# VHH binders against F-box/kelch-repeat protein At1g67480, part 45

Target 1, 376 residues: F-box/kelch-repeat protein At1g67480, of Arabidopsis thaliana (Mouse-ear cress) (q9cag8)
Amino acid sequence: MQAFALSGKKRIVNHGMCFSKGNLDLGSRLSENFMDDPLIPGLPDDVAKQCLALVPRARFPSMGSVCKKWRFVVQSKEFITVRRLAGMLEEWLYVLTMNAGGKDNRWEVMDCLGQKLSSLPPMPGPAKTGFKVVVVDGKLLVIAGCCMINGSLVASADVYQYDTCLNSWSRLADLEVARYDFACAEVNGHVYVVGGHGVDGESLSSAEVYDPETCTWTFIESLRRPRWGCFASAFNGKLYVMGGRSNFTIGNSKLLDVYNTQCGSWHGSKNGLTMVTAHVEVGKKLFCIDWKNHRKMSVFNAEDETWEVVALPLSGSSRAGFQFGKLSGKLLLFSSQEETGQCTLLYDPDASPGTQWKTSEIKLSGSCVCSVTITA
Key: E = the ipSAE of ESMFold2; O = the ipSAE of OpenDDE; V2 = 0.75 times the mean of E and O plus 0.25 times the DockQ between their complexes.

## First folded at step 24 (VHH; framework vhh_8h63_2)

Design cc5 (from bb6 with T52D; at its last fold request DockQ between E and O 0.44; V2 from the best seeds 0.64)
Fold by ESMFold2, fold request of step 25:
Structure cc5 (fold): chain B 376 residues (1-376), chain A 121 residues (1-121)
Amino acid sequence: as target 1 above (376 residues)
Amino acid sequence: ELQLVESGGGLVQAGGSLTVSCAASGSTFSTSAMGWSRQAPGKERELVAEIDFGGNTYYADTVKGRFTISRDNAKNTLYLQMNSLKPEDTAMYYCAARSWGTTYMWDFDSWGQGTQVTVSG
């Protein structure tokens, strides 16, 4: 499948996976060569894939270096499906950490027991803020944001994907509109970005969707009014956009904008939150930390669109902020106050009341900026 | 990391004015978004004023028109000028910073210890 944008932005060809702008001809050259050879001599390819699915995830870079066909297979959606059916899926937590002063950051990778597995190579380009991260088709994407160039803020349209097999970052198609502090989420294999600030700080109502099969961004229906500082979550084929502001008054947006991907339209209500500092989805629920009170989580149930509250097990007058991780259907809460010795909290939403909270031994090398969980 | 120290609080009569200051140490002040929050005993904290990465200012409705946030990057100092003070403004006032590299607009990751403002009568 292939797509080219009329807008003059670069697009890339796709043969069942997204390739960077520099790989326009990769798919055709691969089809001329690597798909003709057996994956493992003496085995049908279907059987060979089942054998490869038994290999621990840590060995995927080695498998991808064998030949182009092995790399194509290891990166494919089919391979993840074969591993799932074989019971071999592994869940890894990717945490972006930042040192004091905010100068340097790095992606740390760990398993659910807190064992650090590796770190990723540095993200390309200058240090950015207001970018978003998302997982689609088992791949980590880092989208847009803004950077400082010659003392001026510059919104970015850049999109980068981490390639596990090459242990490197590659560039995907740019957004149509450069943006930062925007909402971003994956819905049914597509990536949506909504609102934010654009060039020269312009407040945005525009929204766009990325289709990994065509490797293109296209506009969808705009919000009725600009929105920035917001976040997004996905439930049941719908994109829920919450938080942030639509004007220059603090704490004024309880708007919940919901995009139905089936009919392509927005629906609004006043059933959102205003000042969210962290969010994570588990099952059909969205967990949020409210800036006003870090001693509780606000929990949104997407099935009936209701809110409930879960108190954090904090004693004293702690003012610690938290960022979320997710492992095996449980929430990790990473504290921002290292000087107090506040430990990482673990919350199991499925445990009986009174037993839902534990402490975790997971430790980060710096402050958590964001995290994603990738199962492969 | 950015270290924040507030000063300039004190007792003031209703209708009066007061300026609180926040001295920052560290090289990242000029690239940080900054804010002032307040908390009265038994109440949730309130963000009353903010300067974002682009220099835009934002105010809570409770203080709009009376308070002015400003910064001096050469002195690494954040200010809050408070005019027409009311007894309801009595609170501990905290300076806060959002570091470059964060992904949530409301993720203020550095805080001062606060300065008390008390408005009588």
Scores: ipSAE 0.657, ipTM 0.861, lowest interface PAE 1.4, mean pLDDT 83
Fold by OpenDDE, fold request of step 25:
Structure cc5 (fold): chain B 376 residues (1-376), chain A 121 residues (1-121)
Amino acid sequence: as target 1 above (376 residues)
Amino acid sequence: ELQLVESGGGLVQAGGSLTVSCAASGSTFSTSAMGWSRQAPGKERELVAEIDFGGNTYYADTVKGRFTISRDNAKNTLYLQMNSLKPEDTAMYYCAARSWGTTYMWDFDSWGQGTQVTVSG
């Protein structure tokens, strides 16, 4: 009498939080009619765009409030190009901070001088972990992750976008597969999501790509092996996936998976890192902190695929965790431990040996969860 | 932060078995990832086994197939069953916890005082 243990797949009924469809269909139903109006009366639109491009970034939300056409222009990828040509690009640092209680996460914004600007509106959705952030076309995307509901971990497919020009959040298309602790990077205007944990906690090999023009996620070739806790970086039009765990083994995977976006195929090498706690791209280099040694960072050069080691200027036996940021071509090192008084450190990769590290004046209101730099 | 107290360590002969336990104090045990690390004399601390937020288990290559990590959320207790013990397994074994919602992907935020396991050849 073989007792067929009916594995009751508890279908976690996704109680569809009825996020009221706020008519943020503002993107698609821009009535064709407002495009016929002059951007600035009496000026050709190209000249008008040049005029608008001279306005400081901090005033973009106000510009977006003038009319529909101004809003359309200010939020466009083209506008960033016009500003670039005008020499008016501004780089801002966006940092998600967490308070000591872990209940209050907020986005802080700093200018290129490290001065605090106005905070972002509250991020939509529940508090999550295991999500990734990426920048595409001057917009911040917060992708997927997981939340704890009644003691159960729930994976998300939700994607939120913050428009830095309009100072507003919107919801994008969901991922095809809900996931957390995955790798994510932007490559050539597309956002790639790779691996992670699925809804049942399983390790994923699936990968997806988002096209901002079509507002759609599509599957790409899967990884050869499921991986979670990985990170991704982009160099020369290729996606590099490093770190993480595979096959339920601790610390054994130095596998580097590289996706060629032109060929649509993966290739692998053993020149990767194991578990990484923090990573950031600065220029043409990838900076990483290994989980075994928080006193040094590993630096990857994608041009020759070599690694170098750089010591962190840490005093004492502090096992403090760190997160990275970047601003104006410099690396920022944030302490994850709320110990009152740890200064943000700045690393200049172009500085003379022995002078690369200095103290930054950047002060966060809480622990750094993640950060992105956005130029507009 | 969870308070963690290890027990069950002792002297065992090579080839023998031993189970160490970790009692957790606090309401967040059931939502925490848990791990066992060990430190042998003169060696660095090594993560031996982990159970993540989803209940997945991970092992170091050195103990894979011999050790089993498990948890009882009703008892707020973590276990490490160790079989086929070797002299090389002699170490202080530490219980560790990682709270959900923290920024730590791999690190633990809570540690026990450890329990000594000695394997005689």
Scores: ipSAE 0.751, ipTM 0.887, lowest interface PAE 0.8, mean pLDDT 88
ESMFold2, look of step 24: ipSAE 0.647; ipTM 0.859
ESMFold2 (binder alone), look of step 24: mean pLDDT 79; pTM 0.792
OpenDDE, look of step 24: ipSAE 0.386; ipTM 0.747
ESMFold2, fold request of step 25: ipSAE 0.654, 0.617; ipTM 0.858, 0.841
ESMFold2 (binder alone), fold request of step 25: mean pLDDT 79, 79, 78; pTM 0.790, 0.795, 0.788
OpenDDE, fold request of step 25: ipSAE 0.586, 0.586; ipTM 0.823, 0.815

Design cc6 (from bb6 with T52D G54K; at its last read DockQ between E and O 0.40; V2 from the best seeds 0.59)
Fold by OpenDDE, fold request of step 25:
Structure cc6 (fold): chain B 376 residues (1-376), chain A 121 residues (1-121)
Amino acid sequence: as target 1 above (376 residues)
Amino acid sequence: ELQLVESGGGLVQAGGSLTVSCAASGSTFSTSAMGWSRQAPGKERELVAEIDFKGNTYYADTVKGRFTISRDNAKNTLYLQMNSLKPEDTAMYYCAARSWGTTYMWDFDSWGQGTQVTVSG
C-alpha cells in the first residue's frame, strides 16, 4: 500500500502588483507662456527691465537663474539696450590663453580695470586651431577651425556661442562649408566668414554670412581667388579682408578685398598688408603688426584707405611677438614670450604725442591666442 | 613653446650646397608649423621658407627653386636644403615654430639662436 505522497505544489499566486500605469497625461504641459507672467510682481515689465538693468554685470548669471522670464530678458539684445540707456554698460575683456604645452586653452575674463573675474565654463568641442572668434550682439562666437582626429586634420563647421550674461555655451547652426584659417568679422550684426581651407585642405574662395535673427548661414559672393590665413575687419558697413595667402610664395599678397554689404559685391586693391601677426580694431582704425616690421604697428584708416606707422616702445633686439587686446578705447599688447616677464603694453591712440605708451598691470596666465571685448 | 637649436651652418662657395637643421625639443613639433628666417648684416629679417603641419611648403621669391624646406617629425627636426648658394644668401639663419592653436600664420612663438651661413663669392 504505497502511500502516494501527493506533493501539493503550492501555486504561489504571484499577485502581480498591477502598477496602474497612471497615465501621467503629461499632455497638458501647459506651455505656461512664462512671458505672460510679470517680470517683477507689481511692476510693469518695462520698469522691471529698468530695475534689472541696474544690476552689476557680474550678477547676470544669478539673475538668469531666478526664472525663465528673467533668463530670457538677461540674454536678450534688448537688455543691453536698456543698460546702455541706463548708463550701466560694462566693458569686459575676454582672452583665450594657451599654456606652454598648447593643450590647455582657457578663457580669462577681466573687467575694465583689468581685474580678473570668474572663469568661463570650458569651451565646447575638441581643441581646435584655425578657428575664429567674433562678437555679435554681446555674444562670443567661436567659429569652425580644425582638429586632429586619429592623426588626421578634420575641418569643422561647428559654431559655438557663449552668452556673457548667462555664462553659458550653446551651439549654433553649422557653417555651410567646414573650414579653417579663414577670415571672419562682424558687420552690422551679421557674421561673415571668408575663404580658408576646406575639408580636403583645398583653398576656398567661398564666403558665408550668418544672420543671428534667422540663425542661418548663407553663401555670399565668392572671392575672386581663394585665400587663406586672412583676417577680416569691418568699417562703415564694409568687410575688409587682408593678409594671408593666395599662393605659395611668402609675402606676395598685399591684396585687400573689400565686400560691400549693401550691394553684395567684392572689390579689390593692393593696399593690404602681407604677413600680419596681430590685428585689432579700435574706433575707426585698424592696428596691425606685420612680421616684416615687428617693431612697428601699421595703422589703417578705413575712411581714406591709408596706412600710418607707429613705433613700438621696444628696447634692444627683442623678437617678441604681440597679440592685441582692447579695453576702454586703448590697445593692449600681450607679449607672446612668457619668459621675459614683459609687462603688457598699453597704447592710447587719443593721448598726446609722446605719452601714448604705458605699461598695463594686466597679466595673462598664458600666451594670448585671441581676445575680444564685450560690452553688456 | 619649443626649444629650437639650429646647426649645419658654415662657409660655402658660391654655387655650392648646404643643409641646415633645426632640432626641436618638445612634444608639439609635429603639430607646429615651422619656418626658416634669415638676417643678413644691415638687412631686415626675411622669412625664406615655411612648412605647415600637413607638409605644405612656402618659399620666398629670393630662394624659390633653390631652397627646400622639409621636416622629420619622428626626429623632431626641421631642415633647409640650400642649393645654388649665392653671396646674397649670407646670413644668420633662424629656425622658427608656430604652435598649434595660434591665430596668425606668421605668429611664430619659438625661435632658435641661429646658425651662420656664409657664401663666398
Scores: ipSAE 0.815, ipTM 0.913, lowest interface PAE 0.6, mean pLDDT 89
Fold by ESMFold2, last read:
Structure cc6 (fold): chain B 376 residues (1-376), chain A 121 residues (1-121)
Amino acid sequence: as target 1 above (376 residues)
Amino acid sequence: ELQLVESGGGLVQAGGSLTVSCAASGSTFSTSAMGWSRQAPGKERELVAEIDFKGNTYYADTVKGRFTISRDNAKNTLYLQMNSLKPEDTAMYYCAARSWGTTYMWDFDSWGQGTQVTVSG
């Protein structure tokens, strides 16, 4: 925990937290020293943290509203560690859904049993397309994309974060370069964005990394060539960028760009995919659905960088597309056309062959745009 | 949400030309990313042409130089002009639009019933 004195003010910076004390009047010493107060009067702070770690996750916004010290503790990495050791971690699925008209969206939340919880507050700003979502430090980020402003389509650099302790959205630092249809993934507590299209539709080779501790985006080494319509996944400290195109050809390029975050360099190969419409990581495997054929998944094994195929158990004429959810190491496949009778599918990659597929009774209020899984 | 109706297919001689069109109904046509795909029996879908949000056009190698995608915002109509047709171009042709609020470039919704193009000789 970092603290420094500045005219009776203290600034606290912790991993994954951005905090500003603001300007304080009379009594600033008391406000700046809130970390010295006992978390629970009459208990050592270590014991108090163990007690708080037993509280159900649904109460985190209430706990974060008690005082600044409780909010700081609930967001800390130590608290997550205490909950993990106590066996209290809870896994929730967050699904962004859109109504049939395509004009209203909302985040729906489910627990590990698939039971619906309260929806998130509405996202700020205009409706966007071509954005990406990611989880870092237990927080949901919604990054960039395109929006309509006064009849004009505008690439965005904005970044919004959902704060579980405040149950609210806030704006983070903008990207250095506005972009849409870019690749995005988290690697070892940092968020990477790669390529896409810029403000005039230009193809981008630039890439940036977000450090939650400094709350800033910084350029990293650019790709050798521009890339857009791509996605990213993280395995073993590396960022794998696949899909999309690098030119004006609708392509057969299976370009795979891999960024090694330890040495800061890119390496390429022809071991990727091109037209992915959904992806999700489970363990060391990446599951993808290709636009050309929604009736199968392509599965990438990051350990040996090989591909295999898993057929979906669909009836003969089904044309449904799917988006992924992940819950308890299993895949949920949400149909893009639930009104046509295609149920949500559940796939257990660890089950015996012939028993890996089931249907799920989980029902969304609209079409799944994307999902994230957050454990806290 | 756009609703899309394809038309203009038919029988044509190899080396000939044909234009298929897609009538759209909806408020977002002029800013939509749109495309033409085709599917022959027993084959996977192939995206042959695309026009993006900014009006840039993209083509598959199999049709480059022969096919032209265009849109007419006044008529809310997407076109595919197909020249120098080959028997390999025989397929059902579909148009689609990318839905607003999506996270993947290839997330094309709103498929119609298609229009058949058959190239003989």
Scores: ipSAE 0.626, ipTM 0.843, lowest interface PAE 1.7, mean pLDDT 83
ESMFold2, look of step 24: ipSAE 0.624; ipTM 0.839
ESMFold2 (binder alone), look of step 24: mean pLDDT 79; pTM 0.799
OpenDDE, look of step 24: ipSAE 0.465; ipTM 0.770
ESMFold2, fold request of step 25: ipSAE 0.618, 0.585, 0.605; ipTM 0.838, 0.824, 0.833
ESMFold2 (binder alone), fold request of step 25: mean pLDDT 80, 80, 80; pTM 0.803, 0.802, 0.802
OpenDDE, fold request of step 25: ipSAE 0.678, 0.662; ipTM 0.853, 0.845
ESMFold2, last read: ipSAE 0.586, 0.539; ipTM 0.825, 0.811
ESMFold2 (binder alone), last read: mean pLDDT 80, 80, 80; pTM 0.805, 0.802, 0.802
OpenDDE, last read: ipSAE 0.668, 0.656, 0.654; ipTM 0.848, 0.842, 0.840

Design ko1 (from bb5 with W100S Y104S W106S; at its last look DockQ between E and O 0.01; V2 from the best seeds 0.00; counts 0 for: pae E 13.2 > 2, placed apart)
Fold by ESMFold2, look of step 24:
Structure ko1 (fold): chain B 376 residues (1-376), chain A 121 residues (1-121)
Amino acid sequence: as target 1 above (376 residues)
Amino acid sequence: ELQLVESGGGLVQAGGSLTVSCAASGSTFSTSAMGWSRQAPGKERELVAEIDFKGNTYYADTVKGRFTISRDNAKNTLYLQMNSLKPEDTAMYYCAARSSNTLSQSDFDSWGQGTQVTVSG
């Protein structure tokens, strides 16, 4: 098959799943075999890819509409590599916001300067809560959660992917176990989900990993104890699971479960954090807003597994909450409440002491539910 | 989103018993995790007990065996039965809920105004 692809497995999977529109493999009378056509007339395809890499990211959906070959190139991992080498990578912030009624969610998109861009198409399926979002291979995944059906919570196994090139949603393989309020993180190109509540509301110890190359979820070693309402972060090939509840611990939530992806096993310690209302990973550190005190960040350094504290530059009420955004190695703190009295804060962990905090002019159209950053 | 109103607090002698209750208004009670927290003067707020929507219960070590949490989904009411009370149990007791409609992993997102429980030596 004459297609532009990376590695043999990625070529096979990407070709079979993404590009099975027909007309590729036909021995027909087609005047245009689009996979054999030059990407740009008069240029070798490698040079043409370098030319396409100079186009602003906002034009990727238009480029993908030119023909199947352009679409294939723009979606490829090689294209991101070419853009990186050309110095053309753009980092965009994607924020899921909720209107004042608390029922309608939409994804807002902005560039690194805070300029608002077009919003994403609506997510497929019913509105859900307790889901997780993660970025893998430059794509946004929205994983599982639950929804209210006939007065009952129904856990979902659905996984949706937003493709920045196509500006469209598609469905990926379902989880093996429907879950909500679970921990989720990406480690070395794989997506892990851990614990949560299942279909009957049972507390889960099961965990699964998604391999984007095979497009499948598989079980990994279960936690020793069920855990829900937890979160995860990833450092140095390890998955750190903190917070939440277990059937065997109440009021004792400093348990830290660490999965080593190289040996496939869990290790526990008591060096975790109790509960958080927001968290974000920047560099080798995890920044958390503690559920009991919204006037500080607890900061975890994965290299030596130590905690430190950074005070927020606040005056006024202690109950105003924040959600995190991340942009260019800096933290954005969005107020969870729309009321006046707290503005969006910007924290630069690499800035000189005394200059780390600033006020950001970024304004959201609603309350921040979650955010991700995607570089392409 | 739930509106929560506690009642049943008051003064009791050490070794006595007291039941506090929490009336909830709103359509999400039956699908919310519910709990009781307490805060003594000068202390941090402490989780006391939690009950999920399936009736599974969890207790702080300081109250395990003495306190019982329960819920009645038909009446939208949460209860905390407190037995063998000690002066150390003196605190403002808050009803709390974690709504299934929240889109974050935060802890309880709805709180009552609290009811005072005072245990005399």
Scores: ipSAE 0.000, ipTM 0.258, lowest interface PAE 13.2, mean pLDDT 79
Fold by OpenDDE, look of step 24:
Structure ko1 (fold): chain B 376 residues (1-376), chain A 121 residues (1-121)
Amino acid sequence: as target 1 above (376 residues)
Amino acid sequence: ELQLVESGGGLVQAGGSLTVSCAASGSTFSTSAMGWSRQAPGKERELVAEIDFKGNTYYADTVKGRFTISRDNAKNTLYLQMNSLKPEDTAMYYCAARSSNTLSQSDFDSWGQGTQVTVSG
């Protein structure tokens, strides 16, 4: 009478939290009806927009709370243009910081003087790594990445947008292909995503472009070779993809892939960089920190396509990680390490030789994961 | 970088019309936002009109309804039609371009040398 011990494997039914498709279609279904109301009673709407454009950026959330039409105007790309014409644009620095425990990531926002204004609301979705951030039309996009689920890396196609004017997060359309450790840049108002690792950890050659007007991702021509760990920059309407690894290269790729957005084609060059831990565009220059040497930065001049090397005024280990920021045409150097005591450095590319580096008064609440600068 | 060359400036009577043009050299004209700024003597430079790469136009209040900004991508040329000119419109008019890769949305990255517009009262 052999007692068959039925080992009842309790299928932990992972109740996939059906995040109800909440009607975050806030963009499209703005009922045509509120547009007929005057923005400000007694004023033409164009004049009213000008009046609103004179309001400090810090008050935009309050303005957005007045009515639907105000909200619509304040969040619009056109409103930024009106503010520009009025000379009222403000440049703000947004920094994702990680605490010493690595468990608490928070977005912080600083004004043009480097004064901390506030923390952003928590970003929706799970904590991710390998994502990219980009600015488009005055919005912060957090794109894709991966998270650990049950001991495995799971690639994401999720895209979140932060409206800096409304102080709110929304979800955009998903990428066609979930990915992490990819290249991303904005070119001519479009967001390009290139390469990375896919759902199975495979290297991707696929590339996608997001159109904010249609709110859609579309495939573009794929890279000739799958590529991951690469970064992208935009110059003169072209997308430059550098660094990373390819399955067809030994070691780190120095290949430069250039996408012409007008003709929709890739061309290759051998004048690329290897793995870069940080990069930032300031003006017409691309500043990069090589993963092997954190005591210097490589500077690419897009005008003449030349590289220069600039020493970092850093003492200590060459392995110290850094992240870049930019503010008012200056480069910011943040520590990516948990040592809360490191001063932010500022590099002025227009300063006299020997005087380019200064200490910045900008203080972060933790290590810098990434940063973006948004003008509105 | 776009090289910008303005033309068409001159002397015009109040109430008159004038069109200034900006010839752009380079392949990025069609993808660039373009603008006209002006600087009067003793005054700061002010943006008067902007046209994005999609053709959306924006105007300063001081020129709205009187000035029209337009572009011809086939000719790489930017235009500013100025009607109902006033003595207050007297200024050096500068063509400006902003590439899509401009980090700062606040400023143009290319400028012309300007063309003088003088409106006599």
Scores: ipSAE 0.024, ipTM 0.514, lowest interface PAE 3.6, mean pLDDT 84
ESMFold2 (binder alone), look of step 24: mean pLDDT 80; pTM 0.806

